VH-VL binders against q9umr5. Designs and how they scored, part 226

Target 1, 268 residues: q9umr5
Amino acid sequence: SYKPVIVVHGLFDSSYSFRHLLEYINETHPGTVVTVLDLFDGRESLRPLWEQVQGFREAVVPIMAKAPQGVHLICYSQGGLVCRALLSVMDDHNVDSFISLSSPQMGQYGDTDYLKWLFPTSMRSNLYRICYSPWGQEFSICNYWHDPHHDDLYLNASSFLALINGERDHPNATVWRKNFLRVGHLVLIGGPDDGVITPWQSSFFGFYDANETVLEMEEQLVYLRDSFGLKTLLARGAIVRCPMAGISHTAWHSNRTLYETCIEPWLS

## First folded at step 8 (VH-VL)

Design pg59 (framework fv_nofazinlimab)
Fold by ESMFold2-Fast, scan of step 8:
Structure pg59 (fold): chain C 268 residues (1-268), chain A 122 residues (1-122), chain B 112 residues (1-112)
Amino acid sequence: as target 1 above (268 residues)
Amino acid sequence: QVQLVQSGAEVKKPGSSVKVSCKASGGTFSSYAISWVRQAPGQGLEYLGYIIPIFGTANYNEKFKGRVTITADKSTSTAYMELSSLRSEDTAVYYCARGGYDSYGYEPFDYWGQGTMVTVSS
Amino acid sequence: DVVMTQSPLSLPVTLGQPASISCRSSQSLVYSDGNTYLYWFQQRPGQSPRRLIYKVSNRDSGVPDRFSGSGSGTDFTLKISRVEAEDVGVYYCMQGSQWPFTFGQGTKLEIK
């Protein structure tokens, strides 16, 4: 039968957001055991990402142990970063497909109309001052705030993203890379009309340089140095890129065409 | 320049709750961490937690988690610390404090409120 | 939690003489950015604390140059080169490198 699917939600989100996704999976893969993890919901999604990783890890261990043939992860928005870390810290994960739904894999730099209450327009250029401090790093959004005009501060102060991306050294980096490389497929999904993830190419490991020109994954030092295994995964044929236009940030988990094109093929 | 003004002294009974305010004047309120620190009579300083108003939520010391709630009202530039299930050992002066920025980032505790005495009497 | 230990807890000093306060942390306070988030505060009787030193050795504006901070890793010192009457109070170290942020027990400086 089908491998179990574990779903990890995003910022200010909950399990309720995935009702359409569950319908699609039930239609195409009837009998699939889908667990939408009901942890760090709403305001609790602002807890430090390492704290969230620990909580989600405790929840996924029994699910993985029960599924010797493997599991699939579907991780939305901020949840994609949680799943990145899960794959690195778990010495014994059995994840086949890691499906990243519009997650800021290289970070976030931008205020959007959708999240303007969290990212006021006057704050984008100044958020680095609080985020790159021990005080700011106790909030998830600061864990992946990546100001391209203060890249040195990001590299040195980010307690999460810079470490899991191998952009700064960490004692566990070699083990994290080994663990991450056990994943069967890394399926990257995102698009230009998302309206929240800035730049949208962050979902595909692209990001701004100091002039706010987007450099794609293959031009990133983390890829070129193979810091956590992206180059190795690409060479192995394990990275799938599935960009789609016309989809807003809150619609990635509820668009049937997106599901059939980018998700369904990777649920065995 | 920044000034923090706290609400007046409170006397509460065991088991009740207290809510202390800290109004900031001058400077930007939303982008700074606002910390709450207490000091029992004759004792040292103890960190309760802090809020960054733009994020709308706070971070709490595990010792006080479940009893302390820190909130902020950006429209009035006021932070609040509410402590519930009060015990005699919660008798203390409660301080709010705010940081500032240098060229390289955030520096905490640049400004302190005058303190609010909370007495828990049985 | 990082435990901050101050020594001595009581420091009687003759006016005009130097004073030295030690602060030890149970873990290194070097943050990933290479900075050490170690702070020194002064609390005069009946007043709110006042930050004297930030990041080990940087004096705040308005703090007299007789105050200096030094140290690295887990061992830190606040020195007053020439104690004045206005320096009476309690001095606290604090670490901001690891949550939860923690204070030392305080050192009470008195003129003898």
Scores: ipSAE 0.738, ipTM 0.875, lowest interface PAE 1.2, mean pLDDT 90

Design pg6 (framework fv_nofazinlimab)
Fold by ESMFold2-Fast, scan of step 8:
Structure pg6 (fold): chain C 268 residues (1-268), chain A 122 residues (1-122), chain B 112 residues (1-112)
Amino acid sequence: as target 1 above (268 residues)
Amino acid sequence: QVQLVQSGAEVKKPGSSVKVSCKASGGTFSLYAISWVRQAPGQGLEYLGYIIPIFGTANYNEKFKGRVTITADKSTSTAYMELSSLRSEDTAVYYCARGGYDSYGYEPFDYWGQGTMVTVSS
Amino acid sequence: DVVMTQSPLSLPVTLGQPASISCRSSQSLVYSDGNTYLYWFQQRPGQSPRRLIYKVSNRDSGVPDRFSGSGSGTDFTLKISRVEAEDVGVYYCMQGTQWPFTFGQGTKLEIK
């Protein structure tokens, strides 16, 4: 029998986006119970990430309780950050595979066509002013906005990402690390043609330095200090990296080759 | 120069809804938080919620969730506050206010509208 | 919710004398960035409120230097060193550290 799968969507998204993913899972793992969470859909996805984490937590508790053998998480885009926090705050989670589909794990900053359409080009350089305030931190996108030119403001004002990444101290950090380390596999998926996640290496815990040069996961202080367990997971053989070119942001959950290569092997 | 101009006074019956407008002139509309605050006769100030127009959604005080809706029209630089299921206790002056930026970062309430009196009576 | 408590609620003052208004919060107003999001507003009769002080002690442009803000943690004070006739009105403190943002009850300053 197969472990149940819980799916968490992304920014401006809903459960409808995953119909192809559900078809693929049904074909390769028939009988799998797949729950796509219908919470914080559309514009509600802009609510603070800690509020979303609480709502998703309440939804996943009964699912996990009914599956003592464990569950898998598939978390898309912003949803990958929700799942990061779920794994940290739940001292009783039984997640085997956490599959992160093109999620900005080290944050978002950049000049993409999606951002240009929503925000004029000059706005990205000014988002730090509103985002790194209590007013801005009540919106999800500001919770993971990571301006590499104002890293001090990000570190001090981010109410979400800087805390779950262990970039700023928190009283619960030791417990969050212990809980996160209970995950069986951390499967990271992303690629250079995503077009939304900037830098795309954020999906693999890489990010810009102050000169906008990308430093990979192993060069990040959070990895080197093992702040939430990445170094421990890598040493344990529990981190899987599955980059794929040619896939745009909205296609990660509907590409059969991607599914067969990066997702299918981690569903048991 | 920034100016916030609100719509005129309204008299409403219990159970109806009211929609107050706040038109911004001067400055950049989309990046500033626009807050709505009310003041009942002889009472203090109460925060209803705020919107950052570029994000297209608002954050509401839980006391008013389900009854208040704040929206923004970027093309006309106008914010709106709609309050439904009106009661006599909703009689108040409703203010919109904008935040701004300085060298220390974002600060709220640097400009206020003139206020809109909403009277709810039967 | 963070409760903001002002004292006194009524403040009769003689022209030229100093005035002091206290504001206390039910929880610390220090945000993770080290800033304290405490604000003071003045509302003259029949007018919209006007921001006087932001982040505890910073005066807005055009606010006379006889107005000063001070405090830390949960205890804050607005002082007027020499009250003038135009200072008549209601003064409010506000916290912006934790949503929902909340105001004090207001202090009515009157000339004796």
Scores: ipSAE 0.755, ipTM 0.886, lowest interface PAE 1.2, mean pLDDT 90

Design pg60 (framework fv_nofazinlimab)
Fold by ESMFold2-Fast, scan of step 8:
Structure pg60 (fold): chain C 268 residues (1-268), chain A 122 residues (1-122), chain B 112 residues (1-112)
Amino acid sequence: as target 1 above (268 residues)
Amino acid sequence: QVQLVQSGAEVKKPGSSVKVSCKASGGTFSSYAISWVRQAPGQGLEYLGYIIPIFGTANYNEKFKGRVTITADKSTSTAYMELSSLRSEDTAVYYCARGGYDSYGYEPFDYWGQGTMVTVSS
Amino acid sequence: DVVMTQSPLSLPVTLGQPASISCRSSQSLVYSDGNTYLYWFQQRPGQSPRRLIYKVSNRDSGVPDRFSGSGSGTDFTLKISRVEAEDVGVYYCMQALQWPFTFGQGTKLEIK
């Protein structure tokens, strides 16, 4: 039978968003137990990511315990960062495939649709002022805000992403790396027409330099230093990169062609 | 100049709710956080919570156990603090205060409102 | 919650003499950015509080240089080198490192 699948949603989202994904899984892998975690929904998705990690961990532990053969994670948008941290902090996870659906793995620097509701031209350049403080770090968006023009502030003040990516030292870094490396497959999905994740290459561990030129994963210091195991995973053949054009941010979990190409092959 | 102007004094009965307003002028409303602090007669300062208007969400001091709601209305540059299930011990002056930004980040309580006296008695 | 403890609670001072107020936190107020999130406020009778010092030792604009803040980790001091009549009021320390932000109980400065 198929390994259970655990789904973690994104910012301002809920379990309802995954109804099409569940239909696809049921069609191709009938009998799969799919659990869409119904925690931190809507506005609660703005809670600090470490708080969300603890809550999702409590929900995930019994599911993994009941599945000695292993589980798969499908983690969407901000949820991909929650799953990154889960894989690092859990000494006993049994995750086979970690499928990251358009998640800002190296951070976000761009006006998303929700920020553009209010201030299309000014919020991006000024968000560093609130985000890089203990105050701002009480909001999930600020936990992965990565302003390439204030990279020194990001490195020193980020309480989540800079630590989980090994961009700033942490006492638990060696243990987090060892735990993360137990994952069977890291499946990275994203594309240029997402419209929310900025730069879109953040979903593939690429990111802006100080001139807003995108440097790919292999050019990142975190990869070169193998800070949490990306270089080791790539050498093992455990990283799958599945970019697809023509898909907007809210469509990654409801596009059949994407599912068949990028997700279905990894749901043993 | 930045100015925070609060609504006038209120007298409420136990069990009711009160909603205090804080209107900001002289700066961009959405670019800062607004905090709420109270002070009972002859007592010290107690922090209730804050809102960052751009996110449309607030953080609360858990000591108020779900009784405090902080909201913001961008169109009027006004923040609100609503306190429900009022008790006599909620009698206090309620202050709004702004967090300011400099080139190195956010600093709390750079400007304060004049305060709003809320009296809870029967 | 982080507990902030001030000493003394009552501080009678002769005009022109120095005054010192102590503030202790139940845990370190140092953040990963190297800054210490400790603040001092003054409240004159009948007025709103006013911030005097941010991040331990930095004076706000318009605050006289007779006010100085110092300290590290968990122990902090506000000093007034030469007390003036307008300094009468209650002084509060505050931590803004850990949610929720918490204040000391206040120190009432009075002219003797």
Scores: ipSAE 0.397, ipTM 0.729, lowest interface PAE 3.6, mean pLDDT 89

Design pg61 (framework fv_nofazinlimab)
Fold by ESMFold2-Fast, scan of step 8:
Structure pg61 (fold): chain C 268 residues (1-268), chain A 122 residues (1-122), chain B 112 residues (1-112)
Amino acid sequence: as target 1 above (268 residues)
Amino acid sequence: QVQLVQSGAEVKKPGSSVKVSCKASGGTFSSYAISWVRQAPGQGLEYLGYIIPIFGTANYNEKFKGRVTITADKSTSTAYMELSSLRSEDTAVYYCARGGYDSYGYEPFDYWGQGTMVTVSS
Amino acid sequence: DVVMTQSPLSLPVTLGQPASISCRSSQSLVYSDGNTYLYWFQQRPGQSPRRLIYKVSNRDSGVPDRFSGSGSGTDFTLKISRVEAEDVGVYYCMQGTQWPLTFGQGTKLEIK
């Protein structure tokens, strides 16, 4: 009856974070087979994103094969980037709804109050020096670090995000675009009170310019050039934007109103 | 000035484990990479892995994956390298080395510890 | 893994004469950012290694100007214009472009 749901967690996260989400799905769509993938949990979430994509791909193939009517993906935070790449590298995915829960789709450049306590003062602003190197790119957070004051370094050194966004050329770009466009719906969720994803509009393919002014999706070269299919998806009516205020980063998977408004309608 | 000070020499039996420390003094520890490199007597340098303390996890050379664990304690500015299932071939001087940055970018191995001799014998 | 090959392995030099050490990589060391992550280290007897050159040709602070690095792609050279007694030791090249980081086998510079 209901299509199976596959859940991909975020940075420093595990399947336990989704217990409320599972309860909501069971209440509104009883009988749905929900698989929360227990891969790259906790500190293993810092492994390079391409390594994570390979591991999650191996886990989702049998689930998709068993569901000829299709599956839904719910991908939280960093997990949304894993799912972006997963949809691009799989020639045969049958994903209907790709639900991105507060994921930094255009990257992260954050000095938030939450993260300030984790990093020494003045060192966070120099993270680009570590991240935009071959050894920095062996950590997932550096794969989507997008310093708007060093956009040239991001474009040239990012081994993951710049490539899947089509911001830098790649031999597989045409195939990746074709595969991504197979998705039925791209459901983007995020909000101004997240407190971690910076800018929060990154969840909607918006991002900072060099003056830290946010430019929305339709002003991005990625969109205008249709590098991986955003313009095509929007024209097809396949992009859903669901912003919600008042939700902190760790609450997207446990807020009932958010679930009913932004997620439930897309779980056929 | 930044200085890396390592723990003293160790003599270990085959099959045991060893844990070497590397304490950074001066400067900010957290956003630099700390690498571990070894050198068998009369031989060249071999890379084991590194940690960026701010991220709290390490990457390892596949040759040592499963036997080596690199950790860091930001509160004491100390990195650790633990090598398990020791063999006589693991007899070497083990070095820690810092990667830092300046206005021109990230520079690996700008400071080295003094080295720790680990001898594996029966 | 990227294999780093140094030549010669033993380099006897007369004081005041020039010395040259070659380093070849099995793959190009140019990263996607256009930088070449090739480094040179000096290890004096009984001491820790010391970085001399970073990114092919940039001298580290405190390194005498008689040391110079050059090269591109897969072929690199460390030159000492006039060898001094304090230069005795083993010299290593290292690549940082591809994981894991790998070193050349070392070149022992000796005064003859």
Scores: ipSAE 0.424, ipTM 0.734, lowest interface PAE 3.2, mean pLDDT 88

Design pg62 (framework fv_nofazinlimab)
Fold by ESMFold2-Fast, scan of step 8:
Structure pg62 (fold): chain C 268 residues (1-268), chain A 122 residues (1-122), chain B 112 residues (1-112)
Amino acid sequence: as target 1 above (268 residues)
Amino acid sequence: QVQLVQSGAEVKKPGSSVKVSCKASGGTFSSYAISWVRQAPGQGLEYLGYIIPIFGTANYNEKFKGRVTITADKSTSTAYMELSSLRSEDTAVYYCARGGYDSYGYEPFDYWGQGTMVTVSS
Amino acid sequence: DVVMTQSPLSLPVTLGQPASISCRSSQSLVYTDGNTYLYWFQQRPGQSPRRLIYKVSNRDSGVPDRFSGSGSGTDFTLKISRVEAEDVGVYYCMQGTQWPFTFGQGTKLEIK
């Protein structure tokens, strides 16, 4: 039989967004137990990511306990960062495939229509002022805001992403790395037509340098230092990259071709 | 120049709700944190919560969670604090305040409203 | 929650003399960015509070230089080098390092 699948939604989202994904899984892997976690929905998705990690952890423990052969995670957008932290914090997870569906794994630096409607000018250059403060860090968006023009502020003030990426030291870093490395496969999905995740290569651990030139995963200090295990996973053959053009941010969980190409092969 | 102007004094019965407004003029509205703090007669300051208007949601002190709601209307540059299930212990002056920016960061409480007295009595 | 404790709670001073107010936190106020989010506020009778000091020792524009803040970790001091009549009021410290943000009990400064 197929391993259970746990789905974690994204920013301003809920479990109801995944109806098409569940249909696809039922067609190709009939009998799969799929649990879409109904926590931190809508505006509650703005709660600090460490708070969300704790809540999702409590929800996944009984699911993993019932599946000694292992489980798969499908984690969409911001949900991919929650799943990154879950894999590090849980010393007993049994995750086989972690499928990261257009998630800003190295952070976000870009305007969305949501931010632009508040101001006549671009907000992206000014978010660093509030985000890199204790006030801003109580909101999930600021936990992974990564301004490449203020990298020093990001490294010092980020209470979440800089820590799980090993970009700043943490007492638990060694344990987090050991736990993360237990994952069977890290399946990275994203593409140039997403329109929300900026740069889109953040879904593949690439990111802007100070000139807004994208440097890919293998050029990142977190990879070169193997801070949480990316270099080890890549050497093990455990990282899968599945870029696809022509898919907008809200369509990753409802595109059949994407599912068949990038997700279906990893749902044993 | 930034100014915060709050709505006038209110007298409410126990069990009712009150909604206090805080209108900002001058400067920017949406990218600052707007905080709500109260002070009971002859007592100290308590932090109720704050909103960053661009995110559209607020962060609440657990002591008041479930009774306090903080919202913002960006079109009128006005923040609101609504407190429900009022008790005599909620009698206080309620203040709004917002921050400013130095060279690299946000600093809170740079500007304060004049305060709104809410009296809860029967 | 981080508890903020001020002493003294009542501070009678003679005009022209110095005054000092202590503020202690139950936990270190050093944030991950290396900054200490400790603030001092003044509230004159019948008025809204105003911020005097931000991040331990930085004076706000318009605050007289007779006011100074100092301290580190868990122990902080607000000092007035020469008390003037306009300084009467209640002084509060506040921490902004850990949510929920909390205030001290206040220190009432009075002229003898």
Scores: ipSAE 0.736, ipTM 0.877, lowest interface PAE 1.2, mean pLDDT 90

Design pg63 (framework fv_nofazinlimab)
Fold by ESMFold2-Fast, scan of step 8:
Structure pg63 (fold): chain C 268 residues (1-268), chain A 122 residues (1-122), chain B 112 residues (1-112)
Amino acid sequence: as target 1 above (268 residues)
Amino acid sequence: QVQLVQSGAEVKKPGSSVKVSCKASGGTFSSYAISWVRQAPGQGLEYLGYIIPIFGTANYNEKFKGRVTITADKSTSTAYMELSSLRSEDTAVYYCARGGYDSYGYEPFDYWGQGTMVTVSS
Amino acid sequence: DVVMTQSPLSLPVTLGQPASISCRSSQSLVYDSGNTYLYWFQQRPGQSPRRLIYKVSNRDSGVPDRFSGSGSGTDFTLKISRVEAEDVGVYYCMQGTQWPFTFGQGTKLEIK
């Protein structure tokens, strides 16, 4: 039988968004047990990411314990960052494929039409002021806000992303790296027409430099230093890059062609 | 110039709810944290929660979670604090306060409202 | 929750003499950034609180230079070099490093 699949949703999202994904999995891998976690739904998705990691951890432990052959994770948008942390903090995870659906793995820097009520004006240049404070860090969005013009503040004040990416020192960094490296496959999915994740290459560990020029994963210090194992995973052949044009942010979990091309091969 | 103006004093019976407003004028509204703090007569300060209007949601002190709701209306630059299931112990002056920015980032409580006295009595 | 303890709670001072208020936290107030989010507030009778000091030692605009803040880790002090009549009121420390943010119980400064 197929390994169980655990699905983690994104910002302002819920389990309902994955009905098409579940249909596709059932068609191609009938009998797969799919659990879509319905924690931190809607506005609760704005809770601090470490709080979300704790809650999701409690939910995934019994699922992993009952599946000695392993499990797969499909983690969408902000949920991809939750899954990054889960893989690092769990000494005993048995994840085979970690499928990251358009997640801002190196952070977010940009206004979005999809979240217009969060960004009513051009705010991106000024969000660093509130985000890099204890007040801002109590909101998930600020946990992965990565202003390339204030990288020093990001590195020092980010309570989540800078730590999980190994961009700032942490006592648990060596253990987190060891745990993360147990993953079988890291499947990165994203594309230029997403419209929300900015820059879209953040889904592939690329990001802006101080001039807003995108540098790809292999040019990042996090990769070059192998801070949490990206270079090691790439050398093992465990990283899969699956970019696809023509897909908007809310369509990654409901596009059949994307499913067949980028997700289906990694569910066995 | 930033000024915070709160709604007037309220007298409420136990078990009811109260909703206090805080209208901001001058400066920006959406990207600052607006905090709610209370002070019982002759007592110290207690933090209820805060909202960053641009995020559309608030963060609450666990002590008041389930009874306090903080909202903001960006179109009128007004923040609200609603406290339900009122008890005599909720008798206090309720303050709204807004932070500001220096060159290093956000600092809280740059500006305070005048306070709203809420009396809970039967 | 981080507990903030002030001493003394009542501080009678002669005009022109110095005054000192201690604030101790149950946990270190150093945030991940290296900043220490400790604040001092003054509340004069019948008025809203007013921030005097932010991040341990930075004096707010318009606050007289006779007010100074110092400290690190868990121990902090607010000093008034020469107390004036207008300084009568209650002084509060506050930590903003760990949610929920908490205040000390307050120190009442009185002229004797």
Scores: ipSAE 0.715, ipTM 0.865, lowest interface PAE 1.3, mean pLDDT 90

Design pg64 (framework fv_nofazinlimab)
Fold by ESMFold2-Fast, scan of step 8:
Structure pg64 (fold): chain C 268 residues (1-268), chain A 122 residues (1-122), chain B 112 residues (1-112)
Amino acid sequence: as target 1 above (268 residues)
Amino acid sequence: QVQLVQSGAEVKKPGSSVKVSCKASGGTFSSYAISWVRQAPGQGLEYLGYIIPIFGTANYNEKFKGRVTITADKSTSTAYMELSSLRSEDTAVYYCARGGYDSYGYEPFDYWGQGTMVTVSS
Amino acid sequence: DVVMTQSPLSLPVTLGQPASISCRSSQSLVYSEGNTYLYWFQQRPGQSPRRLIYKVSNRDSGVPDRFSGSGSGTDFTLKISRVEAEDVGVYYCMQGTQWPFTFGQGTKLEIK
């Protein structure tokens, strides 16, 4: 029997986006109970991420309680950040595989094709002005906006990502790290042709320095300090990196080759 | 100069809804926060919520969540505040206010509308 | 919610004399990046509120220099060095550090 799978969607998304993913899982792991959480759909995905974490936490508790052998999480785009926080705030989660499907784990900095729909005039260089304020931090996009040219503002004003990544101190940091480290596998998926996540290496904990040169996970302070357990997980052999070219942002959950290569092996 | 012009006074029955408009002129509309604040006769100020038009959604004070809807039309530079299930306690002057940017970043309440009196009569 | 408490509620002043209004918050108003999101507003009878001070001590354009703001953490003060007839009205402090943003109950400044 297979462990249940919980799916968390992304920005401006809903459960409907995962119909192909559910077909693939049913074909390769028949009998798997898959729950796609129908919370914070569409424009509601712009609610503050801590609010979303609370709502998704309430939804996952009964699912985890009914599966003492464990569950798997598949978390897409912004949903991967929600799942990062869930694993940290839940003292009793029983997650085996956490599959992060093209999620901006170190943040977002770019007016990509998808964000140009939100921002008719490119706002990349100026979004820090509203995002790093109490007004902006009540919107999910600003919670993980990471301007590499104003890193001091990001570190001090981000109410979500800087805290969950341990880039700024928090009273619960030690407990959050301990909880996160209970995960069996951290499966990171992303690629250069995503077109939305900028830089795409953010899905693998890489990010821009002040010159917009990408530094990979092992060069990040959060990794070097082991702020929430990445270095420990890597040493345990628990981090899986699965980059794939040729996949656009809205296609990660509907590409069969991607599923077979990066997702299927981690659904026990 | 930036100006905020609100719609005229309204008299409503209990249980009905009211929609107040706030038209901005001069300056850029989309990237600023537009706030809604009310004041009951002889009483203090109370924050209802705000919208950042480029994000297309609003943030509401929990006291009014479910009854207040704030929207914005970028093409007409107009923000709207709709309050439903009106009660006598909702009798107040409703203000819109706009923020701006300075060297420190975003600053709210640079400009205020003239206010709209909403009276809920039995 | 952060509670903002003003003192006094009623402030009778003689023309030309100084006046001060206190504002106390139930929690620190220092935002994580180090800024303090405390504002002071003036509302003259029959008029919309007008922002006088932003971020504790910064005076808005056109606000006379006799108005000054000061304070830190949870304790803030608005001072008028010499009260003029045009200063009659209600003064409100507001915090913008934590949602929902909240106002003090107001201080009515009136001439004796």
Scores: ipSAE 0.675, ipTM 0.850, lowest interface PAE 1.5, mean pLDDT 90

